# VH-VL binders against Ras guanine nucleotide exchange factor D (gefD), part 12

Target 1, 231 residues: Ras guanine nucleotide exchange factor D (gefD), of Dictyostelium discoideum (Social amoeba) (q8is19r433to663)
Amino acid sequence: GSNIIAQQITIIDNEMLMAIPPSQFLHKSFSKESKSPQFHDMVSKFNEWARWTSSEILSKEKLVERVVTLSFFIDLAKSCVELGNYNAANAIVGGLNHSSISRLKLTWERLSTKVTQDYDRLLSLFDLSMNYKNYRDEIKSTKAKIIPYLGLFPKDLIAIEEGNDNFTNNNLINTEKFRLLYQTIKKIQSYQQPLFTFKTSEPIKQYLKNISNGLSEEKDFHSISHKLEPR

## First folded at step 18 (VH-VL)

Design f2 (from b6 with light chain E96Q)
Fold by ESMFold2 at other seeds, look of step 18:
Structure f2 (fold): chain C 231 residues (1-231), chain A 118 residues (1-118), chain B 112 residues (1-112)
Amino acid sequence: as target 1 above (231 residues)
Amino acid sequence: QVQLVQSGAEVKKPGASVKVSCKASGYSFTRYGINWVRQAPGQGLEWMGWISTYVGRTFYAQKVQGRVTMTADTSTSTAYMDLRSLRSDDTAVYYCARDRWYEGMDVWGQGTTVTVSS
Amino acid sequence: DIVMTQTPLSLSVTPGQPASISCKSSQSLVYSDGNTYLYWYLQKPGQPPQLLIYKVSNRFSGVPDRFSGSGSGTDFTLKISRVEAEDVGIYYCMQQIQLPYTFGQGTKVEIK
């Protein structure tokens, strides 16, 4: 079920999180892949989780199969949240919110009330308003393991770098800027903890590592979506 | 601390309507939905409906479908339950409860007694 | 609608003794995400209900460890290992697998 798949996704995401050295967050290194390859590997996988979600739903020509697949991905995002993997959960929600998916009215209306409620709950969690307030409040939870949404760290670090000069008006070092950077990097490092609770399923893990093979490309999503449900 | 504070007791005649308020504090109102649950005198708990405070979607129990409207006002962090065409068997304590998702209804209001009598 | 049936509907317990409450659902509460959506609430005299147990066996924050839940599929049990005076009230099981959410009839627990 979706809990088993979510566990394997979380193993994969945690391996990538653990591999990012702190130097990749210094001096806006994350802005260039050559200076932040491990950071960008995890960003790339985030985008793969999103594209996988959309592509799998669009690959189901029969309405019944498409409804089952849509339901599965909502359940999967919820299972990721339950495990503390907010990175994968947000990626999957991004795939569900793709315009080529959200327009599939015949598919969406066939969802059970439970799955529909869960989708609304996922939307509220990842709402971007007030600087992702709901998500930021959620991540203060008491879960033993948290894999945070990686994409917020560049936003926070850029705001610190561009909102503060390196030197004061008297040409002294601006120690407050470097204190803010330090606190942010220490927060990132606090999430870089090993997993102890999940058993690897090697066949599932290898499938998930190779999901880009055979997926439809995003440029094709609109035409596929229109063929499935013409409006 | 997280609280749900409801409006005061109401006495109504059959055919009238009642609007119960539920004001949330101590958390982000749009983060969690709201359930409404009622309890007739000496009876058990009966779920009436649910509202997403984020998207505004509602689901109602069939028994009250067509007579109930649930709304949420994000500017005041207040949920409302409007029950119309009241009957004597609508006499109950009405609770709002926070939808903590898979953890259940974790915070409940103090209850609002609605009495419907001639 | 899923019917939730509790037994007993009332029980009197000597202080310090265990109590056990049964809840049966008219259909399985096991969902394909691996969760079982069975919940327990306590309503103390003059108070709103409070959450005790979520998803069969997980104690909600602040609930004493003398409360435990167990069960599978359609048969569930709430146990209180040593009943205290503050535990008096009406206990409800509830399912959250589908709408409408439904509660058991309640089990009133009193001290002898």
Scores: ipSAE 0.877, ipTM 0.949, lowest interface PAE 0.5, mean pLDDT 92
Fold by ESMFold2, last read:
Structure f2 (fold): chain C 231 residues (1-231), chain A 118 residues (1-118), chain B 112 residues (1-112)
Amino acid sequence: as target 1 above (231 residues)
Amino acid sequence: QVQLVQSGAEVKKPGASVKVSCKASGYSFTRYGINWVRQAPGQGLEWMGWISTYVGRTFYAQKVQGRVTMTADTSTSTAYMDLRSLRSDDTAVYYCARDRWYEGMDVWGQGTTVTVSS
Amino acid sequence: DIVMTQTPLSLSVTPGQPASISCKSSQSLVYSDGNTYLYWYLQKPGQPPQLLIYKVSNRFSGVPDRFSGSGSGTDFTLKISRVEAEDVGIYYCMQQIQLPYTFGQGTKVEIK
């Protein structure tokens, strides 16, 4: 079921999170792949989780199969949230919200009430408004190990770097800027903890590591979507 | 501190309608949905419906389908339950309860007594 | 609709002694995500219900560890290891696997 797949996704995401040295968050290194390869590996996988979600739904020509697949990915995002993997959960929600998926009215209307409620709950958690307030409140309140949404850290670090000079008007070091940077990097490091709770399934893990092989390209999603459900 | 505060008791005649309010405070109102649950005198709990405060979607118990409307006003952080064509067996305490997803209904309002009598 | 049946409907317990409440559902509460959607609520006299246990066995925040839940599939149990005066009230099991959400009839727990 979706909890087993979510566990393997979480193992994969945590391995990538653990591999990112703190230097890749310094000096806006995350802006260049050559200066932040491990950071970009995790970003690439985030985009792959999203594309996988959309592509799998669009690959189902029969309505019944498409409904089952849509339901599965909503359940998978929920299972990721339950495990504290907000990174993968947000990626999957992004794939569900792709315009080529959200337009599939025949498919969406066939969801069970439970799955429809769960989708609404996922939307509220990852709402962008007020600087991701709902998400930020969620991760503040938990004491358990989590995998945070990685994309939020560059936004925070850019705001610190561009909102503060390195030197004051009197040519002194701006210690407040460096305190803010340190706090953010310390926060990232607090999430870089090993997982001790899940068994690895090597067949499932290898499948998930290689999912980009054979996925439909995003440029084709709209055309496929219109063939499945014409206006 | 998270609270749900409901409107006061109502006395109604059969055929009338009632609108119960549920004011949320201490959290982001659109983060969590709202369930409505009622309890007739000396009876157990009966779920009436659910509203997503984020998107406004509703699901109603079939027993009250067609007679109930649940709404959410995000500007005032207030959920409403409007029950129409009241009957004497609608006499109950009506609760709103916060939907904490897979953790259940974690915060409940104080209840609103609705009495329907001729 | 899923029918939730509680046994007993009433019990009287000597202070400091254990209590056990059974709940049986008319259908399995196990969902394909691996969760079992069975919940316990306590309604103390004159109060709204309060959440005790979620997903069979997880104590909600602030619930004393003398409360424990167990069970699987369709058969569930709430245990109070040592009943205290504050534990009196009506206990309800509830399922959240499908709409409508349904509650058991309630079990009234009193002190002898």
Scores: ipSAE 0.881, ipTM 0.952, lowest interface PAE 0.5, mean pLDDT 92
Fold by ESMFold2, fold request of step 21:
Structure f2 (fold): chain C 231 residues (1-231), chain A 118 residues (1-118), chain B 112 residues (1-112)
Amino acid sequence: as target 1 above (231 residues)
Amino acid sequence: QVQLVQSGAEVKKPGASVKVSCKASGYSFTRYGINWVRQAPGQGLEWMGWISTYVGRTFYAQKVQGRVTMTADTSTSTAYMDLRSLRSDDTAVYYCARDRWYEGMDVWGQGTTVTVSS
Amino acid sequence: DIVMTQTPLSLSVTPGQPASISCKSSQSLVYSDGNTYLYWYLQKPGQPPQLLIYKVSNRFSGVPDRFSGSGSGTDFTLKISRVEAEDVGIYYCMQQIQLPYTFGQGTKVEIK
């Protein structure tokens, strides 16, 4: 079931989140992998979650199997949201929204009404409008554990760095800028909490850690998609 | 602070239409869908349909399929339910309720009484 | 459609005493994501319904701890450990595993 897989994904994502020191968010260090290796590990895994989603759906030549797989990944994203893992949920939604997946109309039209509703709910949650307002409101929730969408923090930190001078017009230190930077980093640190709730399944965890092995490359997705549903 | 405020009571004759409004406040309207549920006098609750306020997709109960249209206007944060070809057994209180996903229907409107009589 | 059956349809309870309401579904409410999609609502006289319990046993925010839900598969129970005057109304179970969403017929709870 999707809840078991979501739990293992959350263990993996939390291990990576816990490993990121605050220095990797300073001085735009996240722009260079050599300065931010743990941050980039988690970004790389986010992209793997997305590619895994697309690749698995495209690997199913039979329509019935493809519908089951599409349904599973929607359920998986929802299970991640329920666990507070918004990072993996957003990655999976990204894979579902890849142009090579979204065009598979024969597959999408065969989803159950429940799964179709859940997909619409995921889309609304991760809507980018109004500076990701729906997502930002969501993570204020009372969930005991939140793994936030990590990709939004570099955007916020760059905006603070570029939008504020280090000194005021009177040549005094601009304390507002440094307050904003501090608050953002402390917010990230508040999410870096241990996870005690569920057990590791070593076979599942190892599979998920090595997901990229044997997956189709993104450059091939378009060709595969058109062979599956030629119109 | 989160509220759903519905339009006022309506009296209609059989064969007419009614359009009930449901104005949301205190949250991002497109974040959550809207369910419509009705309750005939002295009766239980009957789900009528659901709308995604984000994409506009609708699902309707079979009993009202073909007679109902649910819409959402994001510029006014208002959902609508338009029920046509009214019958006397459509006499009910009509509720809108916020779709809080797996947590259920967490916020309900005050209800709109629709009376269908000759 | 999933039929939801509540028993009893009416209860008279002495204040401070427990109450128990049964709900049975015509099909399992367990989904492959590990959730059971059973919900409880209270409709106080002259008011819209309000959410009490989601996914069998989770109290919604602000709901007193005297309310508890339990059950599995097709058989569910709502318990009120000590009924208070403000608990008067009609209690509905509901399933959200598939459309159409369906409610039980309701259990009216009154104070003796």
Scores: ipSAE 0.880, ipTM 0.953, lowest interface PAE 0.5, mean pLDDT 92
Fold by ESMFold2, fold request of step 21:
Structure f2 (fold): chain C 231 residues (1-231), chain A 118 residues (1-118), chain B 112 residues (1-112)
Amino acid sequence: as target 1 above (231 residues)
Amino acid sequence: QVQLVQSGAEVKKPGASVKVSCKASGYSFTRYGINWVRQAPGQGLEWMGWISTYVGRTFYAQKVQGRVTMTADTSTSTAYMDLRSLRSDDTAVYYCARDRWYEGMDVWGQGTTVTVSS
Amino acid sequence: DIVMTQTPLSLSVTPGQPASISCKSSQSLVYSDGNTYLYWYLQKPGQPPQLLIYKVSNRFSGVPDRFSGSGSGTDFTLKISRVEAEDVGIYYCMQQIQLPYTFGQGTKVEIK
């Protein structure tokens, strides 16, 4: 079920997280793929999780199968949250929120009440208002192993770099700026912990590593969506 | 400190309506939904409905469907339950409870006693 | 609707002795995500309910380890290893697998 697949996604995401050296977060290195290849591998996989979600739902021509698939991905995002994998959960929610998916009213209205509630709960967690306050509060309060949403670290690091001068008005080193940078990098490193609790399923893991093969491209999503449910 | 504070006791006649408020503090109001649960005198707990404070979607128990409206005001961090066409068997203590998702209803209001009698 | 049945409905316990409460559901509470959506609440005299156990066996924050939950499918048990005076009240099991959420009829626990 969705818990088993979420475990394999989490193994994959954690392997990528563990592989990112701290140098890729320094000097805005994450802005260039050539200077941050491991960081960009994880970003690329995040986008693959999102595209996988949308593409699988759109691949179901029959309404009943599409409802089952939509329900599965909502359950999968929830299972990822339960495992502390907020990165994959947010990616899947992004795929669910794609305009080509959100417009499928016949499909959405046939969800069970439980799955509909879970979707609303996922939306509230990943709400972007007040600088992702709900998500940031969630991460701060949890003590278990997590895989954080990777996309917020470049945003935070850029804000520190551009919002603070290297020197104070007195030509002294601005130690507060460098303390903020250090704290952010130290926080990233605190998440880079081994994952001991899940058994690897090699067939599922290989499928998930290769999902980009055969996925519909995003540029085609709207036309497919319109054929499935003309408005 | 996370807290849900409800409005005071109400005495109503059959056919009237009642609106119970539930003010949240100590957390982001739109982060978690609200359940409403009632308890008739000497009886067990009965779920009445749920509202997403983020989306505004509601689900109601069939017994009260058509007579209840649940709302949430994000500007005041307050949830409301409006129960209409009151009957004597609506006499109960009404609780709001925070929806902590798969962890259950983790924080409850103090309860609001609604008495329906002629 | 899923019917939740508790036994016993009343329990009188000598302080320091164990207590056990059974809860049975009219259908499985196991969902395809691998979770079992069974919960336990305590309502102390004059208070609202409070969460004790979520998803069968997980103690909610601040709940003493003398409380434990177990079970599977349709059959569940709450155990109190040593009942204390503060444990008196009515215990409810509840399912959250589908709407409407439903509670057992309650088990009143008293000190003898």
Scores: ipSAE 0.877, ipTM 0.952, lowest interface PAE 0.5, mean pLDDT 92

